# Ledger of designs, part 5: VH-VL binders against p53630

Target 1, 237 residues: p53630
Amino acid sequence: MNSKSQQQEQQPIVFVTGTDTDVGKTFVSTLLVHKWKAAYWKPVQTGIESDQGDSETLKNFKIAASTWQPPIFTPTYALQKPLSPLQAMEYEPNVDIRLLDFVVPEEWSAENPLVVEGAGGVCVPITRKLEITTDLIKHLIETSGHPVYVVVVARSGLGTLNHTLLTWNHLCDNGLRSHLFGVILNGEPNEGNVQALKKFGVNIMAQVAQCTTAHDQDMELHELPSVESLMTQQDVE

## First folded at step 1 (VH-VL)

Design g08 (framework fv_guselkumab)
Fold by ESMFold2-Fast, scan of step 1:
Structure g08 (fold): chain C 237 residues (1-237), chain A 125 residues (1-125), chain B 111 residues (1-111)
Amino acid sequence: as target 1 above (237 residues)
Amino acid sequence: EVQLVQSGAEVKKPGESLKISCKGSGYSFTSYWIGWVRQMPGKGLEWMGIIYPGDSDTRYSPSFQGQVTISADKSISTAYLQWSSLKASDTAMYYCARSKYYDFWSGPHDAFDIWGQGTLVTVSS
Amino acid sequence: QSVLTQPPSVSGAPGQRVTISCTGSSSNIGAGYDVHWYQQLPGTAPKLLIYGNSNRPSGVPDRFSGSKSGTSASLAITGLQSEDEADYYCQSYDSSLSGSVFGGGTKLTVL
């Protein structure tokens, strides 16, 4: 103990993925960053020809109760077309994304958690070799030297049972069950869906709704668990 | 009463420094962005930049980056626009305005719902 | 010049309808960003007239309405009154500039 390396390894990397595109991953990532006083990294961004990107969205989004100014690290890749990374690379032949290119930013001090936001869902193809978001998560687990956990963002409403179970079971079947913090449901509260998912063994961390003001977002921030409580939960055998 | 009150008119010579102010009242000053907008005589509105007073996160228009400094003192609910060396071309009406979230995707570039009365800056010899 | 294009002037008689256009591109209105409208009476600060494409703040008459389609937006004024004579500005966000942008303004003359 008493080593800088050991102390750094106590702060986790938390990978935020979703059950689909546009389930609110960036909104939830912003809440988690402010709740945990975390740093933020979006390893691959697509659609930059028509969108400011998730890093800029997080920079612009403010929480009234938070004075935290998150370190925001530059994407390893930024691609023009609003498509999966694999499909976007078809329009940029000089770009060849490889999993080994995704190295946790050296600028991250590791005194705070790092929130890593994925591109779309778990099966979104990242590389020309058809490696998917789940493979990127595994890569970070193997290479980062830090505890890595996963948060799944899902819509609260109609269709979430199927999409959330498919995503959850895919991650479990890929050996990641011990790395799962849980699911955050984004949208109108739906207690029936929460109870159904819990009966299937899914851990529901929180229900949040997208809000129109910084003060309204303080209410959603209170719904989220601390990173310390989530890590303690994972220590249970 | 929610309002933004700006400092009075200024008459300056080229090369002089200037700092004008915008004081918010009647609302939580640290919960809204404050933008600065220039209007040259007889011309349209130009967005200069914006600040979130809660953490001093400041964004500039490319045209104004390096030309002005935007700052805020949240303890007195006041935002500032500053020039280190004025030019005759800086002659304009300067407005501060409050920006509010309307939805997640609009961000701090949402509508300016409350405007200051304006500060006229005249730069001439 | 402005990145959002408005006609420099429009005119109408009392009681008539006028429409002011705001034409953008794929980096602003075309990217889905909301359009807001401001009214500036001579010698006064701008006043928010329409926000979020079509919403009216308290105190704005229902004679004023906004709409958005594709890369453009429109402000419609029905039952035109002499007090409506003013400059009108549209505003949106531009992703290529990472900031807010205003239209060039439209002077409305009530004949």
Scores: ipSAE 0.000, ipTM 0.496, lowest interface PAE 13.5, mean pLDDT 86

Design g09 (framework fv_guselkumab)
Fold by ESMFold2-Fast, scan of step 1:
Structure g09 (fold): chain C 237 residues (1-237), chain A 120 residues (1-120), chain B 111 residues (1-111)
Amino acid sequence: as target 1 above (237 residues)
Amino acid sequence: EVQLVQSGAEVKKPGESLKISCKGSGYSFTSYWIGWVRQMPGKGLEWMGIIYPGDSRTRYSPSFQGQVTISADKSISTAYLQWSSLKASDTAMYYCARGRLYSSSPFDYWGQGTLVTVSS
Amino acid sequence: QSVLTQPPSVSGAPGQRVTISCTGSSSNIGAGYDVHWYQQLPGTAPKLLIYGNSNRPSGVPDRFSGSKSGTSASLAITGLQSEDEADYYCQSYDSSLSGSVFGGGTKLTVL
């Protein structure tokens, strides 16, 4: 709208990481992409020999009564083995991943947010110099020219207190507290775990459960906050 | 605006050396790969190799390893393709193109091409 | 021969749909690597048309679409126009060659 010309704020990059592999990062990234009408980028994909990859999973996500499809950008690296990027490179010695290789896709118009999905957890090694996912997040903060925020995906159930607190505290200790939007818990509701995490100062931004139908997936979108409300929360914090 | 501008057409004899150039502008030259692609007259595209100007890492197609040298000078945002001794079979259009990286990376911007004609 | 196989030519009338195939193997498309498509108008450099199997760069009409299944990819062009007359190339990565590979190219003629 012409009346919104004054609200042409720079759109953020939102980095989605997890407390581990298999916590539902791709499912949550897919929900955020559809909720925010965002673009999607997975900088490094591993395991392509055995799986279609997260970008393809996102392309196949169905939302009832929606004709919109997200821009999905090509991974900078795609590696065969379902291992960390460092370990996967041992099977592909011609590949030498470096942080400077990760440049935000120029095809991103920045009219809507960009959701960036990491490989595994924050300490997953990406390069032969033992640089980890947290170093990639810092790289994007320094080089993208856009606000960068972090969403942590964690399982709702047993073990989440330890794993979520380790991940949250790691990010805070690395100077990223002001960049944290919050934690999304994936799985059956566990109010005890939610309250415990809140007592430690963790921001629980949403609770979702993985779905099998387009209708149920639509319902999960209502659990997620708008990107504008999250950015407003960060301005106050 | 992103642009890759290549050097002009060359007419050479077999055995001569040649170095053609590709100058990037409108982006961070050291943050992207530059690939070289050959197109022989009336034929398709052949990937020759790629260079990362930030640290001069190179990768060559097996067919072009030892046949050409790819280099870059990041101080002037220019990549190069060089032959020590040209053959008539090197007659082709040569394109430079910007890439994100190796695995499944698209070439999102292309130079206009440099026509190299090698004949006695 | 080319590592990725394309038909040498396809044709269609204005307003029709054409599909251009790109057939690979287990070391490239079958290994999960993305496919990109380029349009080369006569006398010009190639232009990126589709990247990452199905995405369009800014300025590419929605008449152009891409897909990938198994060891093959496909470029579909609907509502054919005379200006679509060009050579089309697919590209992927081949793990056995450790580099980019192109299809042999397809000449599209608009009748």
Scores: ipSAE 0.006, ipTM 0.568, lowest interface PAE 11.4, mean pLDDT 87

Design g10 (framework fv_guselkumab)
Fold by ESMFold2-Fast, scan of step 1:
Structure g10 (fold): chain C 237 residues (1-237), chain A 121 residues (1-121), chain B 111 residues (1-111)
Amino acid sequence: as target 1 above (237 residues)
Amino acid sequence: EVQLVQSGAEVKKPGESLKISCKGSGYSFTSYWIGWVRQMPGKGLEWMGIIYPGDSDTRYSPSFQGQVTISADKSISTAYLQWSSLKASDTAMYYCARHKDYGDYWYFDLWGQGTLVTVSS
Amino acid sequence: QSVLTQPPSVSGAPGQRVTISCTGSSSNIGAGYDVHWYQQLPGTAPKLLIYGNSNRPSGVPDRFSGSKSGTSASLAITGLQSEDEADYYCQSYDSSLSGSVFGGGTKLTVL
């Protein structure tokens, strides 16, 4: 119960973004949450008129035979339309998302990592002032009081080289290179794309595939790196 | 070298308490579960329970719930198996083994050398 | 009694093939949970031999292979060698027990 005070260890916040919408961010976030025994927070959820939302998806998801369930914190904003937060707000004029509204949940004990899942890609507009996902990441770096790292989820197949390089270079150009854990490729293994991305200096953390059995989930979790190994990698750089 | 090193053999009398240890080295101790497995003389392997050292999440086999306590001290990369009052039927080889750092639906990829516990009057 | 059923012993001659079965139920192997196999040489700790039904860890020869069908799994050993004499254990997860379960073990004798 007092282990945080007695054995002070600062666990990271890991922000999961993607190269686009529907690249498997929630699936990968779920695997990372179970791999790291992390808590989960989706700061902005859109599309609730047509879907249960990513937090509910995670609550109902089982990884292999594990009975452990992650702490899942309530989104700061939940919007009706399946659009970017900025566009979704056009349909809900009483909602005015501000970057300062995104405060790490008080309920997070910080004894384990916090996985934060973004809405769409890095350039997705969040506020009426045209602040984007990258600005939210910077906000968490400045205000959380914890190390903040970024994982980029991308599709493994056709189009990934362009989309992944655009996302990776955008984050690097915004001063976030030292905060990047790497890229997780979701889909059928594609070693040619892995090697090409590595030649451009992109760190590939893992390749994960769609899970059809408890075995598939176990294998994907086995292949994912630990938080400690990723943080050690960042300290050496 | 990645290894699990267990404490030495124990000879005890019924009613005595005992705590045996399993020390991990060469890897991130908080990133893997540690399980305990009993093997009675001439018998097979029995899963007792498992602990995740990062948060001390502990799960027991129904057969061992309340009979033993599993704990860990992550500051010294050591897991423990403890009895408050030993019985002659606790005589066995006890192995610790690690899983990857999630649930218990994996495999034991690294095993300790075993601790022989003999309980005799 | 063991939750997973294995034959208590199997035997074969050098160079031969043997198969060790592991039979479960609807709460474990039959529920789709994977089977893992361990080799225990006399006087030693168990060693992981096969994980996830059919995968070999680094250093395990391709003479060892695993398979799963329905409520059962099998470990096949080809080209038997004297150093293969050991006890072999299957392991899976049981949803009704919310934990790992082992087979009773099979003693392999190389004649």
Scores: ipSAE 0.000, ipTM 0.417, lowest interface PAE 17.2, mean pLDDT 85

Design g11 (framework fv_guselkumab)
Fold by ESMFold2-Fast, scan of step 1:
Structure g11 (fold): chain C 237 residues (1-237), chain A 120 residues (1-120), chain B 111 residues (1-111)
Amino acid sequence: as target 1 above (237 residues)
Amino acid sequence: EVQLVQSGAEVKKPGESLKISCKGSGYSFTSYWIGWVRQMPGKGLEWMGIIYPGDSDTRYSPSFQGQVTISADKSISTAYLQWSSLKASDTAMYYCARTYYRSSWPFDYWGQGTLVTVSS
Amino acid sequence: QSVLTQPPSVSGAPGQRVTISCTGSSSNIGAGYDVHWYQQLPGTAPKLLIYGNSNRPSGVPDRFSGSKSGTSASLAITGLQSEDEADYYCQSYDSSLSGSVFGGGTKLTVL
């Protein structure tokens, strides 16, 4: 018989998106993976002609006090050009990305959360039919058989109110309000922006900054909320 | 509304054990550190240690390492400060306060305090 | 002794400006860690007055301001009022202790 405890024990998929390309999605995803002992999956990687990619960035992350290494799953698609998946496909006519191609890796044991990192923001086009990141999130909700939640990464400073509200409201308008864990602000503290976003109904779940030392990394890691606390917030009012 | 509620005043004899509590409400308890701060009568604030309730990572001031135990029960959003054997010099007001790493550990919300009196 | 040094007392008359200093070292304020200030009214728990060197929480009037330079920080109170009579504490993070450090506290007397 199903119980609340049995349902709460099932590990979620957490989709990490951002308000823009340079907001620190990979840095935040890396911290969440290490905080939650999660697995990592980047379904679509672009720009491989000039960059190692986000999966390799995660493999190279070190925490001084830990020998633990996350499971990192291979991207379903890896495209040459540093463009949106749709635009990158124009340079690779044999590639035809479809949402149905995105199946949660079978290698994921589901004993720990799965962090899924998106390519850019919520409106980034992924397929030739103009399906966007939000459509990929909905696809995972409908097909994964697991609870799926969304984390939005945003800059802490100038421009964040507009970009964060546009992203947050887009997700809410697309029926995903109950799937939103919150916004993580990356950068220097800006309490005015935090309070303004909260007045608009945005849940600010954490604030983080770029780190240069193992000590800074450990401290930022512990600043982030546990997946259990986030699940509890979604279960209660 | 964020609130930290501490247990009531205690009167103890030297050598007795004691465990005092700090219950958080109105926020995600496991997303913030809880610090413990001592204030001896007529003296200033002394940081004792902190705990992250999400994984029970605990850090102590060198002055308090081995003298007290800090713990938390995340299922009831409560942090604890414990002595195995009290001394008269432990007579003080003890505060719990919420903190976070970002901006170098500001204590943004404080409990009302627990007065501990140790005398024979 | 406290790791951060404050004057034990400061006094002023209503309407005046007072400044409370907080002196640290290379392992805390000098390392770039933020300074926070707390107000403790008689018989009450401390209240966060200034965080992140110069930011005011909601409800704190702009008469209170903070600044940081080198290994030191300062709290300034302008337009001093009788209700400001309290103990004031600075606090930062110390990398050598991997923990928080408080100043010894300053008793503000409004004459």
Scores: ipSAE 0.000, ipTM 0.412, lowest interface PAE 18.4, mean pLDDT 86

Design g12 (framework fv_guselkumab)
Fold by ESMFold2-Fast, scan of step 1:
Structure g12 (fold): chain C 237 residues (1-237), chain A 121 residues (1-121), chain B 111 residues (1-111)
Amino acid sequence: as target 1 above (237 residues)
Amino acid sequence: EVQLVQSGAEVKKPGESLKISCKGSGYSFTSYWIGWVRQMPGKGLEWMGIIYPGDSDTRYSPSFQGQVTISADKSISTAYLQWSSLKASDTAMYYCARPLKYSSGYYFDYWGQGTLVTVSS
Amino acid sequence: QSVLTQPPSVSGAPGQRVTISCTGSSSNIGAGYDVHWYQQLPGTAPKLLIYGNSNRPSGVPDRFSGSKSGTSASLAITGLQSEDEADYYCQSYDSSLSGYVFGGGTKLTVL
């Protein structure tokens, strides 16, 4: 019996983006980190003048059933203003974000998956060269040496069909269809929207609702698929 | 309005060095990438690489990495393509072209007139 | 050695329709990357003809149209004119090569 080939398999990087700001990306990323026993990295953080940032939010989020203590890596850039990275840089002329500066942290041992959380949606501009979140995803695919997959977080209710289809089709049109794990809908259940998105060819991987109690957070963890099952699904699509 | 003007034709011997130029005008030179495309006699187009003049960020096609050097001088709105040691196989028409980002990557919206480089003994 | 395959030549009479194919693979057109088309008149530099599969730049007549399906793209020219005699190149992006790739070119003859 030889299990060494299985143990030598590279763990994936999973990039979490959203259909917009405030769709619950950090909440969903926290659930995925605890579900998959993953590490976490937020490459660029904005708005640090007014809040603690997503890395600190994830660190302080407690899941009652989880014993996992996620490695949390330092953002490559942290900017003061709660704006897109491009616009936030206008207030910090000494900062020049370059796509090439986003290197997977050396501290990541790759024994566990790495959850990478984006800033806002796929078209959010990151650099003065007008490179967007999608360009960052492609950069990680081309340079990380690891399988890279994408999870899209969207609201479950009003407006999700348009926002989710625009995001999903943008990613597909940018050559990323084979890298898409699926969409996680965050909010109150809306079966009509789930059925409509599936009819358009969107893969709905989970439905969750943002909650505040440790018990409810543990229940939400059960709605998420394993990273192994998602990778298997991609091999057949 | 937007123009890319390239340097004139060159005739060189194998082993010689060469630097050809592409001058942009009618737009913000430091705000756009500039790319280089090779066309060998009677053959198709081959992408060589691109440079962003604002910070000299340069990206090469795998086939041309280490074979040529792409650079830019933003003070005179000019991009360059350089060989340290020419080979007969470098005989080609060289175009500069401006990559413009659209969805899944770049398309080349404006092209220079081309620089014919002939390398023979 | 082109990554995208085009027929080396096509021909048509004035007023007719011709179609030029561009065949890729799962790592480029099949992966969803857009296809762009260039026209190169004899002795001149290439000129952008179609971008993003089907969009025309200002000044390009509606006789030129582009489409994409699966791993392939097509350029259609209707109402063929003698001025259309040129080489046509498709261009996309290839994820396996991490770079931009061109088709081998198609020579259009009007006669």
Scores: ipSAE 0.000, ipTM 0.427, lowest interface PAE 16.7, mean pLDDT 86

Design g13 (framework fv_guselkumab)
Fold by ESMFold2-Fast, scan of step 1:
Structure g13 (fold): chain C 237 residues (1-237), chain A 121 residues (1-121), chain B 111 residues (1-111)
Amino acid sequence: as target 1 above (237 residues)
Amino acid sequence: EVQLVQSGAEVKKPGESLKISCKGSGYSFTSYWIGWVRQMPGKGLEWMGIIYPGDSDTRYSPSFQGQVTISADKSISTAYLQWSSLKASDTAMYYCARVGKTYYYYGMDVWGQGTLVTVSS
Amino acid sequence: QSVLTQPPSVSGAPGQRVTISCTGSSSNIGAGYDVHWYQQLPGTAPKLLIYGNSNRPSGVPDRFSGSKSGTSASLAITGLQSEDEADYYCQSYDSSLSGSVFGGGTKLTVL
């Protein structure tokens, strides 16, 4: 038996978080799902009173000439108010989210990666005990039985240096450096910000622009890294 | 195989105490809510309450609060429903059911076979 | 009185389509909470038939489908068969009661 080669053969769970609200986490998650032929799971969804949610957004994404559809698993929690999970629970007193509630869906065959999309940023509170997204990531690392990696989605433009460095350093300070695949910058290209983030030691794994056509989507998919190349990069000591 | 197995039928007199059981197997018992549902003869399903065995957090339907006690012993993967003093109106089939993690809000994916409780003088 | 309203009975002939309605209010289905459906065959425990408005568990044939709109949900059964004769219950969450609620149940008779 060889535990390292067993881990390398296992398909990973990739947790997609962001530097803030509306940085394009669902858009980037959709691209990664299609690039890697991954399954998708959003453990906690808020705002269902006004929106179908991110899982439905993924269901509606189409790639030109492709008939493949990702497995999309039901959220463990779906909360009414478009607030953090903690604040949304104030409107639903019977709901008491616990980290133990987040069990990787049994329906995931684990023959392809699982993309897990977080709610907001790393410090978003999920439980009444003030456990945050970072605690959920650690929970999945401890309980899933699979390698777990983190992708951070950030805006490419103004404010990204501060927001990305705060998020990156928070994750590193919480012992997750070896679990970080990198940052995907979403938006108009910004060479200065890319170079500055690289000088701070942030791994920029991709840059993606807004997609308005199926052709644009195919081009962005081509530019994204394979999950195998990211895992190989993480295996280097 | 994921399953819930309930204790056998009970015949009781008004005023007697009773505790019925629901034993889970084939899954992480401490990670799923267990719900209790009543079905009176010829009537529909009524939600009684739920328990999270991992920390014994228990929630009751308003109509059952104070009338029954829901508990669990995680060391033997068993949930319980109990009455301190039975009434004839407690005559019913009682089901336990697992609340599925992916079948939110309180969708019940695995059901016990039921325990028939008959209370008569 | 059930919080969710279902017709007490529906009937159809083999091969026909029947629809069972589940009518709620602004505190449950109308608030966006998911609807689940259960099938109860005579003398048996309920079985999960549809979860999360429209999803089928393994082993449930695609003749069964669920939908939700506004304050109501519907269970559709196509190609009706004699073994479909059962009681059907809808379930949702009610924010005003802070708990789960069931419909009154619908007895399906296959003629």
Scores: ipSAE 0.005, ipTM 0.453, lowest interface PAE 15.1, mean pLDDT 86

Design s01 (framework fv_sipavibart)
Fold by ESMFold2-Fast, scan of step 1:
Parts: sequence; structure tokens; C-alpha cells
Structure s01 (fold): chain C 237 residues (1-237), chain A 122 residues (1-122), chain B 109 residues (1-109)
Amino acid sequence: as target 1 above (237 residues)
Amino acid sequence: EVQLVESGGGLVQPGRSLRLSCAASGFTFDDYAIHWVRLAPGKGLEWVSSISWNSGSIGYADSVKGRFTISRDNAKNSLYLQMNSLRAEDTALYYCAKDRGYSSGWYYFDYWGQGTTVTVSS
Amino acid sequence: QSVVTQPPSASGSLGQSVTISCTGTSSDVGGYNYVSWYQQHPGKAPKLMIFEVSKRPSGVPDRFSGSKSGNTASLTVSGLQAEDEADYYCSSYAGSNNVFGGGTKLTVL
């Protein structure tokens, strides 16, 4: 038996969501993709009329410390307006997003993890039936045939306690506790907020700051945990 | 085995009506968007109309808007195209085509029927 | 109605390669990654060869490949065989509709 085939069967899908729209999900997804040598998929892209979209942003972002060239898969839906998928569909009447439309890209060889980036936060509506990002996560858990885990990106500063706890508790209340890797705090270090979140039982997996130099990028990659260590942590819970 | 079988075509005078049918089998019909695409001799393929899995999203080519009506009956695994006020330029082979995935966005056509011929004679 | 342009004809010799272009605008080919290619033999229904710019459905040989640069998508047929002689159509999602190119008659010399 080929041992690579056995390893490929266990490669996880990691869904990256956030506490809000502006918390740096694409920046953090870029770091994770290069840290884990992962592939990338953004199932729903909105705001195409106003910018290049997250897939192009990740593709064009250079991390000097990384030689990894990630496979980047096409969004299942790309919508013009910079709104939630449900609201963006009001401007494109021939589009009717359904959860069944989201099938893990067949081109993903599963030799490496797949980082899946959500559109906004966990309660962002994506279908006309008012199914939200959390429902998409559940859909991927049920249909992908792979382990699926969730990373929550949050701001490090003022307001994060409320927003992070609302997101974390929502996911736990929806039966996803065993699928949570943790929270990545993006921004200036704030140890008080880290300690407060830990007291509420939130797993803080990393703290990162947006960076522009090769040295800063290398430091941020070293701050992030390996996917293997995160999976081991989940196995022993 | 996915199959799409079109019927209802024929010779018709300008200004009259025809109703095309497409019978589907070999897949879960109510999970997919289905399309009408036509091939006019010497002109090439032209998208005519699309309908989502639940009939919630429907689209038409500008050339047929207001004259053609697409509909589906999921209980019968059937797609229809009601063609009113027919014109000579509607003369074509009409194909029924299934969307590639569970998509309702009308993005691509993975399986096609054999087509039914509509000839509008003056 | 949106205009997507293909050359009306293309030709290549057995065993060589040929590339067919499909040029639109930023509102169709350039704006979305939903470009597909269809092969049509005389008297037969069209067959999907490429979808989402570069993906192949099961059963399509890897000698058929797709790509896109800006507003132009391309279908490349390598290792040309006699049975590749057919009409080829590109199609693109265009926001409120779907648009087909005019078709390219491929002749295998």
C-alpha cells in the first residue's frame, strides 16, 4: 500500500470565518495557506465590481519566506455588489445560491490541507432560504468526506471580547465545538483581551499583526501552529 | 445514465405557437437548473432560457423575452418551453441541457439532448 | 446582447496542437471564471469539453486544455486526431445571461 494515499485521506479542510467583515480574514488565510502549504478556495465572492476579490488578493500576495505556490480554486459564485451573498443576489436575479451548489473542488488532490474562506461572519446569510455561513460549514462537514475544522479571525483590540464571544458561543451552540481549532487575533498585541477570552474558554491559537516586510512575514509564519499540532489537540479532547 | 429527450418541434407559420417538452432521466431532476439552447443553421449556438431547480430564478435571451415562457414540472421530470408569436429567425434545432453542478446560476451545460427541430415558414 | 468572438475556422496537422481563442469583455469572459467549451460533431449534440476555464469533465482526454488571460479564454487541443475535427463553441456567464461565441470549425489536415 502507498503511504501517501493514507496521508491524503486524512488531510483536513479548514474553514476560516471572522467576527466581522473587516477583521483580516484574507490576510490570515494567506498566512495559513503558506504556513500549511495548503490549497485555497473562496466558495462565495461578493464585491467583484469594486475590487479584484480575495482569491486574486491571495494569489498576488508575496510572502518572501515562502516558496509555496498555492492551488487557488474558482469561487462557486462571484457576485457584483459588496454586500452579503443574499443581498448581492437581489442585484443579480438569475443567481439563486443553494448549499448543494458548494462541492469541494474536484481538482483538490488532498495532498495538502484546503483552506476555505467564508464571506464575512458566521451569521452572514448566503441563500434565499436564510441559510447562513454556519449552515455552509455544516454542509461541508456532512458532504466533503474529509475532517473539517474552523478558525475564527478576530480583531485584537477594543470590542473583540463581545464579538469573539458571540461568534464562539454561536458555533458551540450549533454543535461545532469539536470542530473548532481556535481564534486568531489580528492586530496590535493585547494581552488583557487574550487572558479575558481564555477565562471564557476560548482557545486562542495565535496572535498576528499585518506586516509588509519579509522579516515580519517570517515571524508571523513561525507564530502560527502547524495543522498537525491542531489536529492532535482535537484528538485528545 | 443521464438522458434528456426533447419533443414538440415541427413546421409552424409565423405568429403561431409551439410548446416544446424535455423529458429527463438518470439524475435528480429537481436538484439542477435546466436550459434551452438553440442551433440555427449557419448561425451557431444561442442560449434561449434557463430555469433554476425550484423555478425561483428564470432568464431569457433578449431575442425571445416576452414571447417565450420556460417552466418545469419536477414531479414529472419535465421541462417546457412555450413559444408564442414565432418568427422566421426562431427557426433552429432546440436543445434541452442540464447545468454541470447543482448550480442555479446558468454557468455551463454538461449534458444535452438530441434536439427537436422548429421550422417557422413564411 | 453581449458579444463574444471566436475565429470562424482553425486548422492543424495530425499530432500537432491548435489553439482557439474566445474574446469577450470584463462583463463576461474577463469578469467571471465561468468559461466553458463545447465540441459538436455533425448531427450530434454538443459535448462539454472544458468548464470553469480549465477543468475537464470525466471522460475528456487531457490533450484538451483551457486557459484565460484578461478578456480572452483559449482552448488548446494537443496531439490532434482525426476525430477532433468538429465545431467548437465557447460560452461565458455574463451576469444576467449566458453568451456563446460564434463557433470555430476545426479542420484536421
Scores: ipSAE 0.006, ipTM 0.517, lowest interface PAE 12.0, mean pLDDT 86

